VH-VL binders against Probable molybdopterin adenylyltransferase (moaB). Designs and how they scored, part 1

All scores and structures are predictions.

Target 1, 163 residues: Probable molybdopterin adenylyltransferase (moaB), of Methanocaldococcus jannaschii (q57631)
Amino acid sequence: MHKRIKNIKYAVVTVSDSRYNDLIKGKEVDDKSGKLLKKELNAKVYTIIPDNKNMIKGIVEHIVEFFDVDCIVFTGGTGIAERDVTVEALKEIIEKELDGFKIIFQKLSYEEVGFSAMLSRAMAGIYKGKIIYALPGSVNACRTALKIIKEETGHILGHLREG
Below, numbering starts at 1 at the first letter of every chain, in headers, positions and changes, except where a header shows other numbers; antibody chains are not in Kabat numbers.
F, E and O are the ipSAE of ESMFold2-Fast, ESMFold2 and OpenDDE, as the mean of both directions, binder to target and target to binder. V2 is 0.75 times the mean of E and O plus 0.25 times the DockQ between their complexes.
[cut] stands for letters that were removed.
Atom coordinates printed by the task and the answers are left out, and those that the model quotes come from them; centres of patches stay.

## First folded at step 1 (VH-VL)

Design b1 (framework fv_bebtelovimab)
Fold by ESMFold2-Fast, scan of step 1:
Structure b1 (fold): chain C 163 residues (1-163), chain A 123 residues (1-123), chain B 109 residues (1-109)
Amino acid sequence: as target 1 above (163 residues)
Amino acid sequence: QITLKESGPTLVKPTQTLTLTCTFSGFSLSTSGVGVGWLRQPPGKALEWLALIYWDDDKRYSPSLKSRLTISKDTSKNQVVLKMTNIDPVDTATYYCAHRLYYDSSGYYFDYWGQGTLVTVSS
Amino acid sequence: QSALTQPASVSGSPGQSITISCTATSSDVGGYNYVSWYQQHPGKAPKLMIFDVSNRPSGISNRFSGSKSGNTASLTISGLQAEDEADYYCSSYTSSTLVFGGGTKLTVL
């Protein structure tokens, strides 16, 4: 019943200490996952930030305030190491978690990588009427997530804008 | 341009403390994302990871060896030091130090390695 | 928590393709998309050949490729050459440690 939003405006944010360091030094950055997401989603905004909770939360606020976007997609910083703080940072700000995204992503990942899917910490949530996705840093994980994102983001936005 | 070189004693007696130094060039341990690890390989056997230190002094140790290992860095000297206490003949191995860049949750892989130093433990 | 399992040896002739497997044991959770491969010639330090399952470092021949299906990662070497004769090690991480496979000796016959 809800209208699927078409022409969704995306921002893509790569979370990576090493790529951010290269960026600051004026080096060419090899960001395969971020560039894949930017291309496939026709993202209006693309940037790289370090693995830092305050910068992750801050970039969300910055994008929400200054850019006309509907959805923010993070890639990287979602692993199990102490450096990996993307999920932790986003959990501090999101208003509602979309648990179904994690479940569906894990099912698709299980079909691809077997029991290693247990290490997947991909998530999705709602913040100030925007959808936020956090994806693993690998190109394969981003390809898997794109199948879900492309099919469902417009539907989710339709529900948000009518509820 | 990244190079690493291991140094330390080639012969050590059981129960002593082994101290190994990694001296490197072409990068700085003050650079965000940079780490240096220690690995070893007993003659004719598989590689084993020992310890890792990052630019921000965060340290990781092999759980089975953690009680025996201390890793430290001297950023001004471009050096990382590994100490292993209570050395035993089974610790005879070639010891390597290696460079790591911490990437957006990518695996712990080492892109540049030192030549290795053989440490023999004998009574 | 056991090391990753590799065959002890594999062999092939020049120009052929060979594949080396790396299987996480039931006690290992692997690193899902985070498997690396190292090549080691006798008396030399290991050299990184593949990282994050399928990525090649700059300067590594496209004859080397990586893949993963379920809990088994694979290194494939196509157009086999005499200089490919070496030991090959896979590596991944768990929540608590970095693990290496037992190594596979490649003989080019």
Scores: ipSAE 0.000, ipTM 0.489, lowest interface PAE 16.0, mean pLDDT 84

Design b10 (from b1 with heavy chain S32Y L101G Y102L Y103D D104E S105Y S106Y G107Y Y109G F110M Y112V; framework fv_bebtelovimab)
Fold by ESMFold2-Fast, scan of step 1:
Structure b10 (fold): chain C 163 residues (1-163), chain A 123 residues (1-123), chain B 109 residues (1-109)
Amino acid sequence: as target 1 above (163 residues)
Amino acid sequence: QITLKESGPTLVKPTQTLTLTCTFSGFSLSTYGVGVGWLRQPPGKALEWLALIYWDDDKRYSPSLKSRLTISKDTSKNQVVLKMTNIDPVDTATYYCAHRGLDEYYYYGMDVWGQGTLVTVSS
Amino acid sequence: QSALTQPASVSGSPGQSITISCTATSSDVGGYNYVSWYQQHPGKAPKLMIFDVSNRPSGISNRFSGSKSGNTASLTISGLQAEDEADYYCSSYTSSTLVFGGGTKLTVL
């Protein structure tokens, strides 16, 4: 039997053109979802990037290479608009998708917001022995996802590290 | 390779308007995240930021000098122009223009600077 | 008075390490601003050495490192060389205002 990994190290990345533009101009950024995730996961790494496929893929490589983390959690850029490219970018690099995350997340979202849940494109996958989550940008969506993430991430890592 | 070069008068009289032009190459001021700033340094003194113009035409000015400063860009000519009104002998300084870029992960500072142009204000 | 305070001068010997401090009156941190460090040789334009507290531009020696604790940022130069003798300026960009410290003259003895 696979053991659950404890003391998981998280990185949190907010994907938002408007917040990133404010950040690089030296403005204070109100990132409620990113700050919630950072606090609840005790994330040691936190940053904001734009809705850009290359930057999303690049930040994954950067975090994997230079930071000691087990899991990366993205929030934002998961909608159906043209600018929303988080899911598309991550699907280009992930080695295995965790379809169960999407199904469970959508079920919980449906119970909360009804048929509007079909517009959610949340996902999870494995890359280089690490777990990557992509969540909608809303605080409520992040709060819902945290229930799954806190319960299951250690179990998933246990399976990965036992083969 | 990114390069910037300042041009304008080297000697101006009090109360006149100083006009400085920054001509650049190796980047476009339409590129996301890019800006061009103007800074100055009086002889033997610290650096002072004056103004910054971004790719989206957003403009920022030093609060203490804002009423005297106008920054503009001409993307087709690869130029940024700074105008300072009502010049005074205390405005004597080397004036620099500088590129503000960004990395994929982080905000850059002023990463490439022009050589600077000394402007002397005297009557 | 500058919003960023630096010592007027520091000195060291070749091969040693020195640290230059930059203290802000504002405690704005956490990715909303950046701290940059510039090197300026006499008669030359400033050169960016460090950005976003601790990051080096391509081509900058790893002898230069940056850090921040509380409202004080620090530039550390290890393995001090004669060519490091210069003025060093810190800067911070907060609330749409770019500010510079007063500068620190480094003397390599």
Scores: ipSAE 0.000, ipTM 0.504, lowest interface PAE 14.4, mean pLDDT 84

Design b11 (framework fv_bebtelovimab)
Fold by ESMFold2-Fast, scan of step 1:
Parts: structure tokens; C-alpha cells; sequence
Structure b11 (fold): chain C 163 residues (1-163), chain A 124 residues (1-124), chain B 109 residues (1-109)
């Protein structure tokens, strides 16, 4: 029996080549999904990175090393296109995958969008005592994932840490 | 226009604490994503990063110097202060404070505007 | 000692191109793409010339360009001018800190 952890500290990372290019050029960035996640999770760590495996793995190490967070939530780069590498990058570093997250997310997505849910490549896993989620880039997918994340993240952390 | 200026003692003795103040204008350290860092350069040697403080009071330190460094900010006075304890002649350097903007903070550790630097000599 | 290695000096003639290398002694530079280049004239503060490997801040001449291949980042200066004579430093984020290269003195002959 593990205690649920309260006051979870989140980092949010948007994965998008186009938004990253706008960001580094000093342009205003339209990041509806990242802003939604930042607001709903009260994330104090928020950034945008390109669709690049090494940058995705590197940002995880950077956040784990330098920021006091319990959970990292990625949005974007989870599609089936060649440039979509978020799931592939995270699978290279995660210690344990939480397969149940993918199954529950796909079930909820199917209820909302029907067979288009087949294209959803959400995942969750554990890395160095922290939870990592990868979500599709759409606002609706992020809203669906937030239902699971808000309900279960504290329980997962309680299981990983002292009960 | 963003400007920064370092101030503090120009001559300090070994074992003392060095306190340097960065006073800036043209931006606020309450602005989302903005940071101010400290760097130094010993005469004729390479630049060395020391510390960084962000808008939300998050702090980062060079691992080799972490036990000796304290960075703090006073957002209302537009100041960032660096303290280095147990100073040694090897700490003789020009010390710089520098602005880290939101866009370059997303690409960690880029500094786009620098103070003029202040030379600190440590002698016994 | 340094995680980033630069040549101590490089030289070129006005109008020519030169390249300054910055090589990681670890894989961290290749992993992060957080490479910046600074120009420093004697007695002056450093000036940011390139960030994120290849991007220029506003107001920096397009004669300055950056690239990366494997663990080596490069700064190329085309159409060399007398005012380009300076020390050039690369920097990169590693897994644990921000590091600088040893610096390269550019002499315009």
C-alpha cells in the first residue's frame, strides 16, 4: 500500500521543429498544447525543442540534473511521420514502460475520435525515479491525457517512493 | 537597451569572501524565462561559467565551485549578487555578469549582453 | 582538462575564409546541440556571434556561420576583415555544466 504524493512538480516539453525555429528567431510562438499542459499542471519548467532524438534525450537528462521535478510531460513528435521521434527517443532511455497508460489513453481516444485513435502513439515510463509521459501534439489528445495524469501520477510516485 | 555593470572590490585577500553586484537596466528579472549569470576569465585564460539565476529564483552553479558560491537577486533593485567564499590567488580574474534571454535559455547557457567586467585581484 | 578543444591560433588574409573547430572530448556536445560562439577583442567583454550551432543574433554579419559534424562544431568567417582579428571561444552545455573551449586567436595577416 503506497501513499499518493501531492503537490507534484511538472516539467512540460513541446517537441516541434517549426515552433522551435520560431522561438530561437524571437518570433511569437503558437503552442496551444504546451500552454494548456503548463497551465493545467502548474508546470514551472516549460520549453520547446525540435524533433531530434538527441535533443529529446538530452533535455530529459538536463531537467533531471538541474530542476526539482517529479514528472516530465512531452507533447508532440509522437506521430507516424519520419520526423516524429519522441516515442523512439524516450524508449531508448526509460527503465520501465507503463504500458497501461497507452492502453487507457487509446481507449479514451477511441471513445472521442473513433478509429483515428490507431494513430495515437502515447506512452509513459519511469526514469531515475521520475515519470515521463509522451502525448500527441493535439489539444484534444492533451486534454484526454490530463484526465489520466492528474488522477494517477501521485499514485505512481507513491509506489516509486516511500509509502 | 540592455546594459549590465559589475561592481565590487578590486583587491581581496585569501580566505575572505568576495561579493560582486551586477546592476542592470533594459529588462526585468521578473520576465518569464530571463536569467542573469556570472562568468570569469583569469588573465590570458579561457572563460569559465560560475552561476546562473532565473526569473523564478531557480539557481544553477558550476559543480566544481558550488560549495563556494551563492547567487541571489533583488528584482526590485535590478541587481544580482554573487558571493564566493574562501577566496584564493587562483580566483584572480575579470568577473562578468551577463543576460540570458528567454529564447537562448531554451538553448541553455547562451549570453547575449555582457557587462564590461571587473578585474578582481587576490593577493596575500 | 577542457571538455572542448580549439586550436590555439588561426590566420588568414583579408577576403579569405577561415574555419575554427571546437571538438568535444565527450559525446555531450553532439547530444545537445547547445553550441555558442563568442568574439572577444582585447580588453573587451565577449560578444555572442552564434548560438544553437548555426543561428546568428540580430545584427551579426552573415560572414559568420556555424556548423556541426559529429562531435566537432565549426565557426567559419568568410570575407575576412581586419576587425575580425580577435579571440574566439566556443561553449556548449554538457550533461552537468556549461563549458568553454580554450579559445582561438585569429590573426588577419
Amino acid sequence: as target 1 above (163 residues)
Amino acid sequence: QITLKESGPTLVKPTQTLTLTCTFSGFSLSTYGVGVGWLRQPPGKALEWLALIYWDDDKRYSPSLKSRLTISKDTSKNQVVLKMTNIDPVDTATYYCAHSPLYYDYVWGSYDYWGQGTLVTVSS
Amino acid sequence: QSALTQPASVSGSPGQSITISCTATSSDVGGYNYVSWYQQHPGKAPKLMIFDVSNRPSGISNRFSGSKSGNTASLTISGLQAEDEADYYCSSYTSSTLVFGGGTKLTVL
Scores: ipSAE 0.007, ipTM 0.521, lowest interface PAE 10.1, mean pLDDT 83

Design b12 (framework fv_bebtelovimab; at its last look DockQ between E and O 0.04; V2 from the best seeds 0.00; counts 0 for: pae O 6.4 > 2, placed apart)
Fold by OpenDDE, look of step 2:
Structure b12 (fold): chain C 163 residues (1-163), chain A 124 residues (1-124), chain B 109 residues (1-109)
Amino acid sequence: as target 1 above (163 residues)
Amino acid sequence: QITLKESGPTLVKPTQTLTLTCTFSGFSLSTYGVGVGWLRQPPGKALEWLALIYWDDDKRYSPSLKSRLTISKDTSKNQVVLKMTNIDPVDTATYYCAHYMEDFWSGPGWFDPWGQGTLVTVSS
Amino acid sequence: QSALTQPASVSGSPGQSITISCTATSSDVGGYNYVSWYQQHPGKAPKLMIFDVSNRPSGISNRFSGSKSGNTASLTISGLQAEDEADYYCSSYTSSTLVFGGGTKLTVL
């Protein structure tokens, strides 16, 4: 069997202007994807931020500095719209990209939704010994990605921490 | 030189709990990547993996026997213990413990070396 | 039946090369790139002969080699010797389980 790290500690970050606006207005936020990820990963940290590159990078630094987590999972802001900057933001800080993740994710997505899968960008990478995922904002996409995350994150961490 | 030796009862009755101990030398179960596994082989039959414990106390079990198996380690004593509950004559086999090593790039590991094995007979 | 299928028996004459196959079921493709082979003499513990399909541990004769094509891994023993007479088991990881083939009895004629 593949050795994997157990009891992985997750942070979940939803990237959405609309949801963040609701949040700061004190309104109830409809964040199905973020809440799904939080629940499924039993995340220690959960928050919502707007589609802003600096805030995306900033929240990574903040989480890394103040929280003991192994993995940060972003959802949202991965489309092709101008405000979709999650992937671009993370690419600026990621030390090593895990190219295999987006390939596998797209394959699985294609099997589910066909060619429209190409509109749903995703990525994974390593930053300061942490694994970072960027997922589409849709619940279905997150469910698909969770299959990979739950299965392989521990393996990746095992490799990262190899003595 | 790595050595492993199995110990425990050689005759047990049905429904009892079988406890086997693996005592090893030549390596430490605190070393990254190291594990100790239990396997068995009924007389004249094939090998079967039972359980595996890693240096970090991560444990893996055969899906078919998971509910009956408990593996544990005492690193300070260089021992690994396997408990199997509700044993049956069908569990009669030679039980082996073996050194295990793997890493992310190596994929699933292999067993090397093996203990000499201990024959456990289940009979009323 | 088993996730890994081996022939029940193979035979060869001294000096001959023989091959033992280990075939994975079509549904068990994951992890099959990590095939190990074990030799077991009667009344003895298994001995690792090949790991990761084709790698030979230190101390193992170069007469033993491993390969894989498709869903079939193969152990080849060249220059067959009397001492090679034993049971051989393939092993791999499938469905989150370490699995073994049914074993092959090699007879040296």
Scores: ipSAE 0.024, ipTM 0.603, lowest interface PAE 6.4, mean pLDDT 91
Fold by ESMFold2, look of step 2:
Structure b12 (fold): chain C 163 residues (1-163), chain A 124 residues (1-124), chain B 109 residues (1-109)
Amino acid sequence: as target 1 above (163 residues)
Amino acid sequence: QITLKESGPTLVKPTQTLTLTCTFSGFSLSTYGVGVGWLRQPPGKALEWLALIYWDDDKRYSPSLKSRLTISKDTSKNQVVLKMTNIDPVDTATYYCAHYMEDFWSGPGWFDPWGQGTLVTVSS
Amino acid sequence: QSALTQPASVSGSPGQSITISCTATSSDVGGYNYVSWYQQHPGKAPKLMIFDVSNRPSGISNRFSGSKSGNTASLTISGLQAEDEADYYCSSYTSSTLVFGGGTKLTVL
C-alpha cells in the first residue's frame, strides 16, 4: 500500500584518494563512475572526497543538514583493501541496513564476474529518513547498481514516509 | 570470441594524414565501460599508447601527440578510426588496436585482446 | 622517459625463477595502483599475462605471478621454459593517461 515516490533528489559522493588528490592539485579529474551516477540520477549534489572515515561521515551530516536530497549514493571504497573504509564509516551511522540491496546487487554482480562477486561489500541503509547506497568505484558496477536504485528507491522512500 | 583487425595504408609520405581503421567483432562499443585503444611500436622500440575511445564517446589521447590525433567510432560498422596528421619518418611503426577491458570493481582497465597489427612505413 | 621503469634485460636458465620489476618514477602513487603485464614474442602482438597487479587471465600458466610493493610491481616466472623468452611490458593507468614501461627482454639460457 505504499506510495512510490517519483521525484527523487539524489546526492552523489565519489570516495577516492587519487581522484581527490588530482582535484586539489588542479589536475584533470577522471571520475567516470561518479559522473555516470550524477547524470543517470540527475544528482542535485556531486562531490569527491578521500578514503577517510571522518570525511565520509562528515559529508553525510553536511548533505543532510544543508541540502534537500532524499538519497545519497557513494561510489568507491567498498572493497576489502585496507584503504577501503566506506562501508565501515557508513555502518557507524546508519540506523537500519537494507540487506535486500546487498543480496540483489551480489546476484546481479555474479552474472558479471561469477564467484568474484564475493569481493563486493556494497550496501544500503537508512539514516534520518534518507537512503544511503555504497557502491563499488567502477562504471560497470555502478551501472549494475543503477538498475536496482532506479527501480526501487521510490518504493523504499514510500515505506519510510508511512511513519 | 573478441577479434580486432587493423587496416590502412602501409606506405605514407611525410606531411600526409594517416588514417587507420580498427574493425572488430565479439563485443559492442555501446556497452558501458567498454573501449578501444590505439597503440604503436616503432621497429625495435617499446610500445607506445596513442588514444582510447570509450562507449560514451569519451576520448583520451597521449599528451605528447594530442594535437595530431583524432579518434572516432562508428558503432553501426563496428569500427574505430584513428587519424594522425603531419606524418614524419619517426612515425614509422606497427600500429595496433586493442579491446579495453575494465576491472569490474575499481577500474581502470587493460588491453585484451589485441589486433595483429599493421606496419606503416613513412618514406623519407 | 617512461613513468614506469623496467630493466632492459633479464636472463635465466630453464627451471629457475626470475623476476622482472616495474617501478613508478612519478611521486603520484595513486596513479600506478593497477598494473598489468604483457608478453610479446618477436613479430607477434602483445598478450595479456597479468591484470590488476596479480590476476591471471584464463589460459595463462600459474608459473606467472604478479605482486606489488610500494611503487614497484613485479612479474615472477617460475619454472622458466624456453617459450618464455620474449619481451615483457608493464602498464598502468594514471588519471587520464595510460603508461607503458620501456620493456624487458627475457633471455632463456
Scores: ipSAE 0.164, ipTM 0.718, lowest interface PAE 4.8, mean pLDDT 88
Fold by ESMFold2-Fast, scan of step 1:
Structure b12 (fold): chain C 163 residues (1-163), chain A 124 residues (1-124), chain B 109 residues (1-109)
Amino acid sequence: as target 1 above (163 residues)
Amino acid sequence: QITLKESGPTLVKPTQTLTLTCTFSGFSLSTYGVGVGWLRQPPGKALEWLALIYWDDDKRYSPSLKSRLTISKDTSKNQVVLKMTNIDPVDTATYYCAHYMEDFWSGPGWFDPWGQGTLVTVSS
Amino acid sequence: QSALTQPASVSGSPGQSITISCTATSSDVGGYNYVSWYQQHPGKAPKLMIFDVSNRPSGISNRFSGSKSGNTASLTISGLQAEDEADYYCSSYTSSTLVFGGGTKLTVL
């Protein structure tokens, strides 16, 4: 029986070159996945950044230093394409990977999309006492991941804070 | 088999509101992950996306036309309705509705299948 | 300005291979696997040929293939047949909206 943390504070970060470029040019940005995550997690912080390793690592440090959050959820940039660098960037800073997240997410994804679940590079890990999730950019993948995130994030934080 | 069919007026006058109905079969627009979009093609010109509605009633519009467009669904009738206000001769086009699918992993998707299209002529 | 640029026309002879390019003003075509290709015969509705750069829907001939390099996606048609004469459109998510290229008329000579 581990202590379960309640009232988890989330940050949501969308990783997308095209959405970031539209944002800085003052154009309307359609970020359905980021907005879904922000709403469903009641996120304290929300932003959009480009598919750039230094920006991804930098936003983690910025959020950790300046915002009172327990968990950071990334959406986008987790695919197998050359520009998809979210997983690579996060692996450079994460202290411990939560491999069980990949397994459970892939199982749930397999139930929805069959063998294309092999394309999943979604991950979770621990950095400076915080949980970081990296999710695919699609609304459907984010909805699947939310089932795990909402259920288990409090338990993970309980373990971290118990020592 | 998924089928879609457009219906509405074939001739409309400038400044009126154009109302088009897409009636579909072979799927429900309450089904997780599906959507229905509207597209148009002026005679001899390129395809243009207009609007999209998802199973969860989320709506997306072409930014250049957003102020003129309303998309809605009636899941009990298997219908999606597009309204375009303040119609102009430049809006003369064949209008299509199409079944929308997204890749689970990557985001924005594709249209398959399409309705046959309905030609709407805007003139006095 | 079109967010996706296609050549206005391409031509080939029966049995040849032809390639149609689709170049984005944004790098998302190269990185996001968001490119679809549609075939349209005169007076007919468009038909999906390729989605997510290189995937074929069920029932589409393997003569049609898709690829990408940098900011350019390509549709390749091998073993050209007379019935391949059509307009071809690419589509992607390049600027926060769904966009289509200007279209390419394929003539089989």
Scores: ipSAE 0.006, ipTM 0.583, lowest interface PAE 10.0, mean pLDDT 85
ESMFold2 (binder alone), look of step 2: mean pLDDT 88; pTM 0.920

Design b13 (framework fv_bebtelovimab)
Fold by ESMFold2-Fast, scan of step 1:
Structure b13 (fold): chain C 163 residues (1-163), chain A 124 residues (1-124), chain B 109 residues (1-109)
Amino acid sequence: as target 1 above (163 residues)
Amino acid sequence: QITLKESGPTLVKPTQTLTLTCTFSGFSLSTYGVGVGWLRQPPGKALEWLALIYWDDDKRYSPSLKSRLTISKDTSKNQVVLKMTNIDPVDTATYYCAHIGYEYSSSLDAFDIWGQGTLVTVSS
Amino acid sequence: QSALTQPASVSGSPGQSITISCTATSSDVGGYNYVSWYQQHPGKAPKLMIFDVSNRPSGISNRFSGSKSGNTASLTISGLQAEDEADYYCSSYTSSTLVFGGGTKLTVL
């Protein structure tokens, strides 16, 4: 039916007020999660933005318009604090949510950290033929999500493209 | 420490295929985040990017030259090879290979260390 | 397609500050911090002076600084010295290609 797509092109976006502030001031930025995702997904597009809904939505539009990517992976800004707006921003633009991602991610997280997984608000969705993931900012959460992303992103793209 | 050296013919005829080799030392092109690119500069003109290859064998080409260019690597020999088909007198230039370190690939490609360049003249 | 726009030449005297601009549509320069600057002396390979708009590689003098405002990136050289006389190139990654500016010849009078 639908063949898995290989050689997927990824963009990685770290959402962090403090790391963005360091970046614009010319300071060294310690972004372990973003760098892990960049390496593991072979992402050639990588940037850091603040916890700001308009910048999150704007970066999606910019990447979709100007970069040859199939998938955008966000890390950070997914918690329950007032400044954590990644999920809220993405829900305003996505065309279809992939609820199965959240369920599977929560199941794997529960197996690792127990009931603390309840506080995670990871999500995935479709926008203009692209897949968008939003992941917690921790390195361990990103490692858990990579198991799903590496396995399934090609399958999802196969369903989105005409066969 | 990190060094790169270009080699290949210094004189080629129109319609031939130009093959250039970049031999490097001081790093491995299997290291995460590392890449090697090819650039050229015609006499008295601006720099032009041609192609690059990353640690994961991902390749990027200048859109205007893509149909003429092939970049490949031999990690065991510490070499990157560029082939350009159907060469023309306007391709006369100094050709450079250059390194992209991990920190520079994260910014979408700054070339921190360059070879000395090799002048290729295209003439009949 | 077309390269980033730089002035063909700039000049200054020793001790002066000079600025070299690099302008494009906002999609080329303004969106992200992917601007690099290279110095090239006659007969030599280029040397990386600035990356990510304003970051200096190890060993580059703090007399060299980079900035960006809107769709224009700028290289500023303070305390101008005779050895700064060279060609300067900006570069930026766009949607699918790495582009260079036309270059600026800096003359130290």
Scores: ipSAE 0.005, ipTM 0.497, lowest interface PAE 14.7, mean pLDDT 83

Design b2 (framework fv_bebtelovimab)
Fold by ESMFold2-Fast, scan of step 1:
Structure b2 (fold): chain C 163 residues (1-163), chain A 124 residues (1-124), chain B 109 residues (1-109)
Amino acid sequence: as target 1 above (163 residues)
Amino acid sequence: QITLKESGPTLVKPTQTLTLTCTFSGFSLSTSGVGVGWLRQPPGKALEWLALIYWDDDKRYSPSLKSRLTISKDTSKNQVVLKMTNIDPVDTATYYCAHSEYDFWSGYYTFDYWGQGTLVTVSS
Amino acid sequence: QSALTQPASVSGSPGQSITISCTATSSDVGGYNYVSWYQQHPGKAPKLMIFDVSNRPSGISNRFSGSKSGNTASLTISGLQAEDEADYYCSSYTSSTLVFGGGTKLTVL
């Protein structure tokens, strides 16, 4: 018999060249999606990184190694432009993809925005006993994904850890 | 300069509803990342968090008190109001409102500026 | 409940260093790296001294430092001064709430 894990510890990572540039230059950064996710998930870790495949993979390794988290949620860099590399970077490291997340997210997105949902490249996967989500950068997409994340993350972790 | 000040009755009878108002200046509760919380401290006891309202009107409540608490904001008046129903003598405490803001270096529920506090005594 | 445990009191002499511990008695609190420390003088509102385990707000003396090892966070005050005499509270959050320690009364002898 499986159980749901409670008190899930989250990390939130915003992927954005422009926001990272503002951060490094000491400017005020307007990160509505990242702050929404940090607030809604009571995230233990929050940071902004550029649209760079090696930095995306590197931040996953860093968080997994040095922080006590159960789940990492990425927002941004999931579009179809050449600079959008979040999905590509994560596909290189994840051990198992949770295809059901993509299907459920697409269904909910379709109900909200119609055929434009076809351009969404959200994903979820497992890496070193952690669950990783990649979400579009929009506030609305993050709100949609939060419905799934809050309901299912504990159940997924229960299956991974058993008991 | 951020300032907050609590106001409301100083004496309340059991079973009544307590309404407290926090009036603030030096920030806008429309600014992304900003929130205002309510906390209390019974005489000689530890601090207890009660509720928090965010810039987007999202609200968080202490799980043990959630059924008794309502938090609301009036951005035009720079006010946050806390309402607590079915007051009891154990609710006697100094009540504080406090500012909270998210940035890359701040943790969740960090209160950096506090009001002076208002003592509320619950007795018949 | 009893999620964060602090000693009831600690004392030191001027110029000494003292440390106040804050130990998670609930496992869900001990895993979080977001620990804050507040100083409270009698009759006054709390003042934020440390946030996110070891960060100081602007205007807070560098005599105050924070650290964490395992499920125990620590506030260290170096070069102890008479004005440091106060109650000190730690706080951390869980998935569902924000919790405070019971408080430690610091006496400067």
Scores: ipSAE 0.000, ipTM 0.556, lowest interface PAE 12.1, mean pLDDT 85

